# VHH binders against Glutaminase (glsA), part 8

Target 1, 327 residues: Glutaminase (glsA), of Synechocystis sp. (p73903)
Amino acid sequence: MGIGVNSDPKVVHHQSIPKPNAMAIANYRAITTKQWQTWVEAARLQALNGKLPQYIPQLSLVDPGNFALDIGDQNGIIYEAGDTDLTFSLMSVVKPFLWLYILHHRGWQWAEQKVGDRPSHLPFNSVEQLEQDGGYPRNTMVNSGAICLAGHIPGATIEQRCENFLTWLNHTAQCQLWLDQELLASVHSLPNPRNLAIAHLLAAKGYVEDATLALETYNQLCCLSGCLKDLFKLGLMLQCPQPPLQPDTTARVKATMAKAGLYEMSEAFFRRTGFICKSGVSGLILACLPAPSPTIFACYSPPLNEEGNPVAPLALLEFLAEFTSRN

## First folded at step 1 (VHH)

Design v08 (framework vhh_vobarilizumab_d1)
Fold by ESMFold2-Fast, scan of step 1:
Structure v08 (fold): chain B 327 residues (1-327), chain A 119 residues (1-119)
Amino acid sequence: as target 1 above (327 residues)
Amino acid sequence: EVQLVESGGGLVQPGGSLRLSCAASGFTVSSNYMAWYRQAPGKGRELVAGISSGGSTSYADSVKGRFTISRDNAKNTLYLQMNSLRPEDTAVYYCAAGWYDSRGLYPYWGQGTLVTVSS
């Protein structure tokens, strides 16, 4: 059996969890513009210690000084900073929405036959974990789970499957995402032997019908691109679902994000802050923040830390966690 | 099949110059992040210089101003021009496609070419 730990013994985190009443009264609208500006300046300076991903060539050439931030709720933007017209790829931020798509169209009883909801004790791209689990993916936020689900999007071709997902997501979130064909070519320019091995193992064990179809659909979904406004609207879709989306369905997606959305730090960070997050290697964090009004945090800053989480967005979330802890 | 074949290494005196070449087959140099790494005896491999598909370059602080990374798209070849060589530049130099990180992507490696800087 797996052994649960509250935190990595080599990583010292603030272990104070805000009391339920403190979280319930958190009012991000009470934060002054000067306080936001101070936090943004400090976070952007911390990003100078980060590094761009080099394994996807297109992501290696972005300006590391790029920055965009929206925090808001259903009533509007609370604070906005940076260049909000910058475009970026979703990368792993697509995974919660792929999970939402499958749950919405296929239901939980079908989905649980294809993918689990447990944390992984090995890295997000672990072939070894999938082998130990007999080809059954641990959760939807690891690559094996997302590749598996991508294999079950309806459509006769990779193109039709991506188009069906994209059309649904744009309509449901009221956003304007698009497939970055140049980025997709960049992804294809260097083989990914771990994802290829994952796709083949899923097919060999019967979890997907076609390894190539599943993997190539997944690759296209990771290359869906947009701007800060699109990312914020995706967050609104999770926090404030509109019919026909069911709140129970978005709650299941957020539960998985709490367990696995920030790689190794996911559960410890959620337990300490109550923040539900998903990061992407293009420099994104999308977060659902506890508040009387469900709050969305959408932030883009390309430099990543050693774990692969964006430095500046994570620093801003730490400032917000300290604010809620003192309130 | 991806193959990287380095050439151009050798013995050179301090202050001298060498140009390393990396001939690629099975993928396109112009569409890929390419890099030069080096490994001195008893040490791990370290990044020396990188070039993105878009042409953006990066260098280790120890080689900035002395080394230049470039590519010839027609020849599908990556180069490292090394000027003002120092004894501490002595290492096996490896051509690589991509950067390995916590994402689990492993760079394609060449066999390496030895550069010795000694009088």
Scores: ipSAE 0.000, ipTM 0.133, lowest interface PAE 17.9, mean pLDDT 82

Design v09 (framework vhh_vobarilizumab_d1)
Fold by ESMFold2-Fast, scan of step 1:
Structure v09 (fold): chain B 327 residues (1-327), chain A 120 residues (1-120)
Amino acid sequence: as target 1 above (327 residues)
Amino acid sequence: EVQLVESGGGLVQPGGSLRLSCAASGFTFSSYWMAWYRQAPGKGRELVAGIDSGGSTSYADSVKGRFTISRDNAKNTLYLQMNSLRPEDTAVYYCARHTYFGEKGYMDVWGQGTLVTVSS
């Protein structure tokens, strides 16, 4: 070692939610239906500049005009638009719920031995970042962190691990997610050398026992699918947890989402807007909005921007952020 | 040394048929997802059809029921059978090899393209 060790990768860091530059005081229920319609029309128009993901064949061939939006709180839906019967895969939106599962069942003291809570300094999640950190994942929203956690779901087989997670999530959120077997076959149709390298590095460094088991469990979790109502209920679980789920546990998940939920733009977006988000490559953004009543934003629109975030959902969040900054 | 070479493009009348071929070299063709893309004048590049290593296929709604993607792994060749051609199918057609990087996939190898013109 030439220059010495800057820090132990297993050093405990007290996680906190970054403070936003502006605090929401907006009552989203005061927004008119005409204003919502105008924003939805503008956001859907912006989606024409987006592109479908090319790396999962089933996702690359969906209708780019698909759209569904729910904004609401524990008292019900504030505004709804689009085709709410459309189904989609969670993809990376599963990561906050995998983190929640591990925290709920194993606790933070155990979890911090397997995954960190720092933002990634690299723009895109990479094997290089994991190598620099000695196999210890930066946070649970990067692929390395999620693959690591998937390796610690209990179960004798990949299928049993996925079923244990799915059963818990459906029961806890009161939703009806299912494993999309056709999408899973589509994911398996291509090699993923980056995720394979991540899984092998985690195993080589002792963070998971079996690289293949961890990666394949993670692949199945990403293919869990539902409709807009399910996505909204997942958001309710984060904002309004019910016993035995602890509010401190959901707060920790939301803190990680604020730091890393929208790839490279995560912390800057959160600090500017106060919005806590997670995107998925199928076209999803799930967001927790600061308001007097904790508000959930659930939106589906397949076209993505260059960063891999859905164009129309992100445009809607920008309209809401501007509304909040003026009100 | 990895390359894709398209052939079979040309001028056809509306309602006609055309078969495109893509010759792959420099890699283990049978192991990769392969796709056909097209780019019409003044438009962005769009995915037309895909086929995985096992032969499972997927199609854009605009071509479903009219186009058929297939592969011959022994010949390292990808095909696109185009039936009931329409003027809006006029485009340069590209063969592409797919790969992954984390949550993002990308087309890491593209052919030079072959022009398909549907006109009377």
Scores: ipSAE 0.000, ipTM 0.145, lowest interface PAE 15.9, mean pLDDT 84

Design v10 (framework vhh_vobarilizumab_d1)
Fold by ESMFold2-Fast, scan of step 1:
Structure v10 (fold): chain B 327 residues (1-327), chain A 122 residues (1-122)
Amino acid sequence: as target 1 above (327 residues)
Amino acid sequence: EVQLVESGGGLVQPGGSLRLSCAASGFTFSRYAMAWYRQAPGKGRELVAGIYSGGDTSYADSVKGRFTISRDNAKNTLYLQMNSLRPEDTAVYYCAAEYWGTGSYLKPSDYWGQGTLVTVSS
């Protein structure tokens, strides 16, 4: 087949995790309830300047005041706020877990033939980047990488592929995620020529066998839905993997999140804060926080900023970064 | 402050032509995908045509071969050339800016104009 990867002297195929500029001894349990309440109120007020996505009708109609937050570790919840019964779709937050699934089942040596581990150097056009790279996706957190990996989930049908992934994820994380069929219908109600072009390019270059199967499987995975407790447990799976899931596998997933989990701000944010994050357009940020005890930040607030990151969860992470740098 | 201002709508006879313009300000126009949507009375908004930041275009099946979307990044302006207009094309036409640089399936932030009315009638 061809090379599959084009070298860029500014970018290497297999980069190490970015390192934070400064390390602080983080003690999140020392933060008072009054301090948490002050930050939550300030973050929720900032969210009033954000916007809901308009192109998926179900997501455009959610209450922009919706909010839910868990921060905790393996010993339990440190702080909880908002409405913990709210349900939401994972959207792009599914991408780290799709990567984890593929690494766990197929291994890195197989996976590196299908997807890279490099940040994207082109802003605001993933199809152009994929074309420049000869159809080889830059990383697993961009749409091209996730669509490619979704094409390699085992199963005879799209439905069996989604079910195999969902069953594994629910069992491994001890979650109760479900496929939101109404949201899937909403996604299908509007054309997405970007993702269709990506899927066809991947197929034309031999990275997936069937463009439609890859794309439709990916669409179903993005519509997997749950509540705050499920999101928190997904984070625990990344921070505190249990056999047969290997720590080296979760470390590789977190490395990619540090490089690309918050789009163009990912690496700079990680270098400044040490926080490893993934955002989703439904209003989610899931973050792995540096601490003596592996700490998870799980937050839902629908309004987004121009970069596509949720306003209130990002504001809370900024408050935490400032606090830990001073204390 | 972000603004999208549509112009060029009006009353035309069936088979006629119109050119819509959308003047954009308050954001980095060249980095956004741009689109034209329309809404007929009593119906939801539907995508008519889209243009990516890199220049690739997409069209609704109902307008393929009749409408052409284009952009001028130096002027921060989006255009829709509408030919062979039909009574079914009667709608308010909206300009939209879509941020497509996030690597996400869904568009994370959108800006909308106020709309311009196109009426195709004898």
Scores: ipSAE 0.000, ipTM 0.141, lowest interface PAE 16.6, mean pLDDT 82

Design v11 (framework vhh_vobarilizumab_d1)
Fold by ESMFold2-Fast, scan of step 1:
Structure v11 (fold): chain B 327 residues (1-327), chain A 121 residues (1-121)
Amino acid sequence: as target 1 above (327 residues)
Amino acid sequence: EVQLVESGGGLVQPGGSLRLSCAASGFIFSDYYMAWYRQAPGKGRELVAGITSGGSTSYADSVKGRFTISRDNAKNTLYLQMNSLRPEDTAVYYCARVWEGYSTLGPFDYWGQGTLVTVSS
């Protein structure tokens, strides 16, 4: 039930990890281009039943037909489709990398004092769950956990904290993310009362020092933006970490994604498919796929289902899961 | 007010062709995802084809290789070129402005009045 080593302080034992029910190892390079094209067409049609997020004005104005897909590994792209020049915000996809940042710089023994690693059965923005837990966030993939961790990024100002995180992430992943200032203004134009309540509760219970600093840092991190190539490189960093980033640190991040990366459906989906995923409300799914060569799935399609997961990327992952279970 | 007006439907023999047009007004046409749906007698609405503001297209398996969706942003017009028509293509065809997250009127924001396509001999 666990992943870990005990001899290095940066390498820690992990327990209570979900186990996948699937035992097959997939060969994604054996999938034909015609099969990929069929799945992409079906997924894009399913997306027409989705909705854009209403609570972030700039995201509500995006073309719902936007689509971009990369699947590949360290040896290169296996399949690519859609408009690869499209840009998008990470939104909740930033959360695994915020967790990775904190684990890399502060270690697990410090981090577990501030945030848990257990699944939540309540929505990702639940104030009620945080109240029941005495201000201790359930995991790093819910808003309370991410806001808490954002409050502990070093820096004298919100801008310096965001810059410290962005510089580290761009250097480590070899990507070119930037802060989308127009999207940030859009986020500020319609304040989220649940996130504000979460930040104040975290401060009241002593998990962050400054509610405003934590929340505004979190808002800036969610507005970090890039293209498909950047998203793929972020996945490659999780699957194929390079020194000084340690494999056991990325393994812990992936374990948390398996428990909580797709909101309420995370653990059931991971147990059925073996796919480790994180979604974002801008229309992203980033997934780590089981294979002999560590495989990355990076997909952008704005329309969301009722849970807040992107329709077309999730449909593609369902097609892949069915294919791998038969092969 | 948003308006979508379909035209170009009619009676055609199997193997024939028709081109449907949809005249859009009341919104900035070039900014929106557009789609064609159809509804046959006694059946629910079926998605036929979609096109993004940037021109990327998608099709239902039943029409792929036979139908082509396109748009003319200068004329605020959506098209559906239908080739190799079959009796099972008989339906009322609807132009749609596809789902805006700030407008939640059923499964789609806006539909046109529809245009009837009948494929028979």
Scores: ipSAE 0.000, ipTM 0.115, lowest interface PAE 15.6, mean pLDDT 83

Design v12 (framework vhh_vobarilizumab_d1)
Fold by ESMFold2-Fast, scan of step 1:
Structure v12 (fold): chain B 327 residues (1-327), chain A 123 residues (1-123)
Amino acid sequence: as target 1 above (327 residues)
Amino acid sequence: EVQLVESGGGLVQPGGSLRLSCAASGLTFSSYAMAWYRQAPGKGRELVAGIHSGGSTSYADSVKGRFTISRDNAKNTLYLQMNSLRPEDTAVYYCAAETYLGRYFSPDEYDYWGQGTLVTVSS
C-alpha cells in the first residue's frame, strides 16, 4: 500500500480481512493458574519501565501500579487478576465501537463515502496523511477517521450526540459506561493543534459539516469510562454479537482493528499472532484472541511504552503469543 | 534543538540510482516516525515514503517497488534507496520527523523538517 493515493480516495473497493502469517488455535483454559500468575508478575514488573501520559493531566496522576486483567469467552471468565473494581477511560478503545455504531446505523455503503479501510503507516494523528488523501481518512482507528465518524452521530448538541452513542453502547453491550466530566475538563486544559487541524481539514473537504462539533463529540466519546467488567462485555459484543448486530458488521470492525488497533505495530503483530487488538492511552488493551471458543482479553495497566501502548497488557499478549506458537 | 540534515542528492540519468541519508540530532530518534517528502518545481510537497518507530514502511504508489526507506536507530539516520529513477522523480527531497505518537507527550511537540536535498533525473 502506498502512502499516496493512486486511485480516487472516495472510491473504496471492498477490503478483505487480513490473514495472519501463522495462527495457532490455543486452549486458554488449559493454562495453569501458576503460569498466569508468573506472566502477570513479569508483565507488572516490565510496567515499571513505562511512563504515564503527560499530555492529559488527569491520566498523569493515576497510580502506575494499578492493574486489572480478565480473559474469558461466552462461557465465562478463564482467568482474572488485579483490582477489577478500578475505573478507567476508554480513550482510543472507543474507536472500534464508534465504527460499529456507524456501520450498524448507516451501513457500509454510506460509511465508505466518509472513511476508508486502509492501514496508515504514519502516526495516528498525522495531518500530513489526511492532506495527502484529500481529506478522506485512511481508516476509523486513526484520529481523522474517528473525528469524522463522531461528526455523523445524530443529535442536536455535542452532549446529546454523546448520550445517543452512550445509551446505544450500554444497551447493546449490557455495560454501564459513563462520561467522566473531570477527565473531559483535563483533556480541554491543554491545546491539541493536530486534532484541531484534522477537524478543520475534514470540514473544508466536506467530510463533516462542523469541525468543532465533530472534534468535541470525539473528545467526549474518548472520556467514556468504566471498569474491567464493562471492557470485557465490549469485547464479548465484538466476538459474540447478538441480534440486531450482524456478524459481518463486527467482522469488519475487527478487520480494521487488525490493521490499525495498536498504532504502528498493528498489522505486524496481527500477522504474527492472530490477535486483534485496540489500545488506549489510559492503559487499556482490548483484544479478540483466536480460539475454538472466541476469547476476549481485557487488561488495564496505566504505564505506556514509547509508541503509546500499555506495557503490561502488551507483555501479557506477547507471553500468550509465545505459548500459542509453541503449541 | 532538533536538526535533520539530508545528503546524497545529485544529477543522475534515467534508470540510475541514488541513496539519500538524513542525519538526525536533538531528538530520541528511535521513538519518532520518519518520512521522506519531495517537492517538484511548481508543485506542493508530497509524501514519498514513511517508516514508523517499529519499522513498518509505506510508499507512494508512484515509487513503490523502486524506492526503499530504512532507518538505523544506532546511528540516528534515515535512508531512502532510489532505484530505476525517472525524470518525474526530479524534486527537492525533505526528511521529516513526526511528533511523538499517542497522547503520551505534550501536544505542543512539532514536526521537524530538514533543509532538503535536490535530486535531478536528466540525460
Scores: ipSAE 0.000, ipTM 0.144, lowest interface PAE 17.1, mean pLDDT 83

Design v13 (framework vhh_vobarilizumab_d1)
Fold by ESMFold2-Fast, scan of step 1:
Structure v13 (fold): chain B 327 residues (1-327), chain A 120 residues (1-120)
Amino acid sequence: as target 1 above (327 residues)
Amino acid sequence: EVQLVESGGGLVQPGGSLRLSCAASGFTFSHYAMAWYRQAPGKGRELVAGISSGGKTSYADSVKGRFTISRDNAKNTLYLQMNSLRPEDTAVYYCATGFDWLSPYGMDYWGQGTLVTVSS
């Protein structure tokens, strides 16, 4: 007594994280300082094979040797390395927090009418995927989903919308992010026809009311900037939410990160490691790691691989996964 | 400070029964999903059973019909009733809480575990 197959990309269902075959739980506090130093040195060497993004001029001029790492939990920092005073833009790492903002203020039942929770197997800025899906974004971690959600932040102007989001995020995470105006000018200095086409398609299909407002709000959010301490605090907010944040809201955000946070590799990496990650083109990975206490991995290193993921942070996560599987 | 304390583990004969308990403190118990996980020597932790804040349950195929998960929100306590125990059920059993009962990696806090040994 079979049931018909539903292939409609607009079908919504409860958020869920892909099930791993088995969970390996690591005690990261048991890792020696010498082991951490060896991994950091190896990861930084692998970064020599990476490249800086060329499509955002200010990011193309950054020192490729820049590096900063924090791993810790609610009990404090487990290990810290590099230059923790370096500043960077969130870029796509803002997307989980935009999703969190919308879920907190509008609820998941409303949000699912505007954006899906399915993985995309095409690039994060794919217009073709959005066209195939009739203007309904696949998930909140691709550009179409984030642009759509940015269009629904309250505020009369682009600047008020960005300020409302920034004020909420800084207060809730207890961090000190700011809008990098020079980076925003750099983003505007080169055409981005793909994001423009995405915004117009979303408006044409009724998912946002104003294409320009949605896109420009999104651009400002990507240019929010901070240091390693800010990134770590954002991770604590996801792993250890405090009232008024609802625990099911952070769970839905982490579920989407597990499916889509590292582009095409997200589901396979999560199934193998249990690591829930989000990368950004400035060189960031923020990760939630399975452990006896909720663990945050925050790492900055500008060189990227061919998929757009930061080389050194990803190498460190691979070393951690291998160590956990052996111990 | 979130704390989860398991009890009720021990040595039991094949075909026997045990009831595990998990005492929770430091959070609003009724708002969180709860789960039981187990880990056999040399293996990773696997989901045994989960229960949502609303009381909806999920079970691993290997324990369906034999184990029952339940919660008492007034006592901040999670239970696992284990019937018709098999040698393959031998493991350390962990109580966990988090925000996503559909995902083992969605569990943010873990107890220290209680050992269940099924043998003669």
Scores: ipSAE 0.000, ipTM 0.198, lowest interface PAE 13.7, mean pLDDT 84

Design v14 (framework vhh_vobarilizumab_d1)
Fold by ESMFold2-Fast, scan of step 1:
Structure v14 (fold): chain B 327 residues (1-327), chain A 121 residues (1-121)
Amino acid sequence: as target 1 above (327 residues)
Amino acid sequence: EVQLVESGGGLVQPGGSLRLSCAASGFTFSKYAMAWYRQAPGKGRELVAGIYSGGSTSYADSVKGRFTISRDNAKNTLYLQMNSLRPEDTAVYYCAREYYDFWSGYPSDYWGQGTLVTVSS
């Protein structure tokens, strides 16, 4: 039995925003420098128990002691630590911004024809789920959704599509991201048969016109790189959107992050903390924190836990969640 | 350091049974989802069965009701019990450690060398 009669993958479910079980809104500016230093030291020690990703050779070679942290809001940085000159790739952190790009340029009514807004129902990898869904991706934070959306960025070539996205993102966020060609070569150095199968299935079912164009555009977007200041500015764009970017558009992106931004722990973590997060395998967590002034958490530390989330950034978010629950 | 070693492959008659084992080392086995994939000559690798750290299982439609995936966390070992084998089950079978990201579709981050299963008269 293949796709069942009651499993219509084209049925669109309106996106619902998960609600925290309890939400404490805190003033992060009340946290002392000594308290921040204590948490940073503890988080960095916990990172020693993490592991570097081995499936992308360039990411396996970074210093596991690398660390950078910014917490702030539209009024500026609240606390900064580590080496802010370190550069890193966005990897999966690009997915919220690809979703934002498509929503901003095409609108939700168009986007829902190409990608769903529901969580995964099957504990299979995304290619098997995509097959069960007839080529219609579950959501934009899974690879099938992101590859599908990358296939709809305007441009005659892979390079032009990447450049159009990069130019828009840099202008809108006021940052200076760049394509890391060496990392892109590293990504290509190992086979990725699941992403290739995903791209071909999307094309076979008519969700993208060209499998190779979609997949290779997606690969280039994952290799967009920058520093801590860039990551913080990307967070500001989500929390404090400026016209012509609409607040309802950024709200839809954040809703998907709450459901799927930290892999399997995403919705449980959001329900417990109210923190909206996206991780990337290069060692990044970008988070939107509830506060009287909307707060951004941007953190880089390469070692990952067993789920693939960065150890030190996640530990810091746990310290912040404990602080907010007590204050 | 991380190693996955398959065993139990071989030649079997149609309708027969075979049990594959995968010995894992170099990581905390109990915390990872594990899977069996297969690749027939001239075809891509396909997922056969997966098992999550909590013990939940999933199967490809082609093997559902015939194959059973299981794990022994105390022995760091993954199993695939294959019953009612058919000629189309002939393939190299691979043990894999799943990237825990069911939202991303990343490829398995570690693979065994494979074990050949041939179903023939």
Scores: ipSAE 0.000, ipTM 0.120, lowest interface PAE 17.7, mean pLDDT 83

Design v15 (framework vhh_vobarilizumab_d1)
Fold by ESMFold2-Fast, scan of step 1:
Structure v15 (fold): chain B 327 residues (1-327), chain A 125 residues (1-125)
Amino acid sequence: as target 1 above (327 residues)
Amino acid sequence: EVQLVESGGGLVQPGGSLRLSCAASGFTFSSYAMAWYRQAPGKGRELVAGITSGGSTSYADSVKGRFTISRDNAKNTLYLQMNSLRPEDTAVYYCAADRSPYGYLWTTPSEYDYWGQGTLVTVSS
């Protein structure tokens, strides 16, 4: 019923995303170094109330005091704090870039046959939601959508598929991500019956050809790792895409992040702040901050809150939202 | 009071040119994303061109290379330069404002903050 709107990925497409009820035009360069230091100190203190994830053994062993922050735009870093040499896995932060890869290489007309762009009513790893939808994933930020898309990366083996994705992402973002083999072994060390059920349902309904291939490719992508500089460059690629990457394609990825990037809080947070975010269980938030100069927020702090979002990065985004609403 | 007032529509021969203007008042124009939509008889509203608050532009495939969207923040005015006009460009053209920086990519027509009343463009010999 969308004839002429969704017929070509190069055509501008409207997204049904939450619109912020009020959004101030922010000048992040007006924020003083003393103000940043105060916020970072307060956020790091709040992180002491968080907990490390226990369901991935390697992630349970990191130093909960680890912290790294970059905020900047295409003109450079506005503020930087913490230990920028710390390395971490992308985990769910890979999902926007998997979506970007598929849209860039296969186009929206192909992609919409495999995955939707609507919010989920149930948790990110829900088998029940996928069953209700007949095997058609709600969006690319839930596990079912990402596993489905991972099944369609080209390559003869799981390893070649991961390498093809990694090579493209590193080249396009000008970063140096790598596959953490020890973390991958850690992921395999404990059963994940929900992801296994999701992969089998996708295959049974014809959305992927091979459940194991799709799931194992997805597992490898989640274990791609890097440092703060890499995360910031991934954000620059979303906010300031360079040819041949199209602004329409990155805008579609950001629209899905606004709907589903922070689990259950995604729409409410975006509506209140205008901030487009994706979190990962390793302690990451990558955010696209709407401003006249497109701004990137990249933050690492391992302790998570009860909802599974990183405590210190979320606290910093709340401080920024309050500041921008007053200016 | 918020207003968007379109002008510049009219009758033009195929291959001709028109420039549409949209005069904005009652809001901080420079901070809003702007778009041109059109509605042909018996059809729904479709996006023609969009421009972000920062000046980035995008176009429907049917108008790429022929139409140019631009804005003058000092005059609170949005423009659409239409060249090489075709009979299928005949429609009522609406300007729309969205407080989102990338409104035309994120906002469905029903969710835009402000709409003009439209200006008719007829391309006929």
Scores: ipSAE 0.000, ipTM 0.178, lowest interface PAE 15.2, mean pLDDT 84

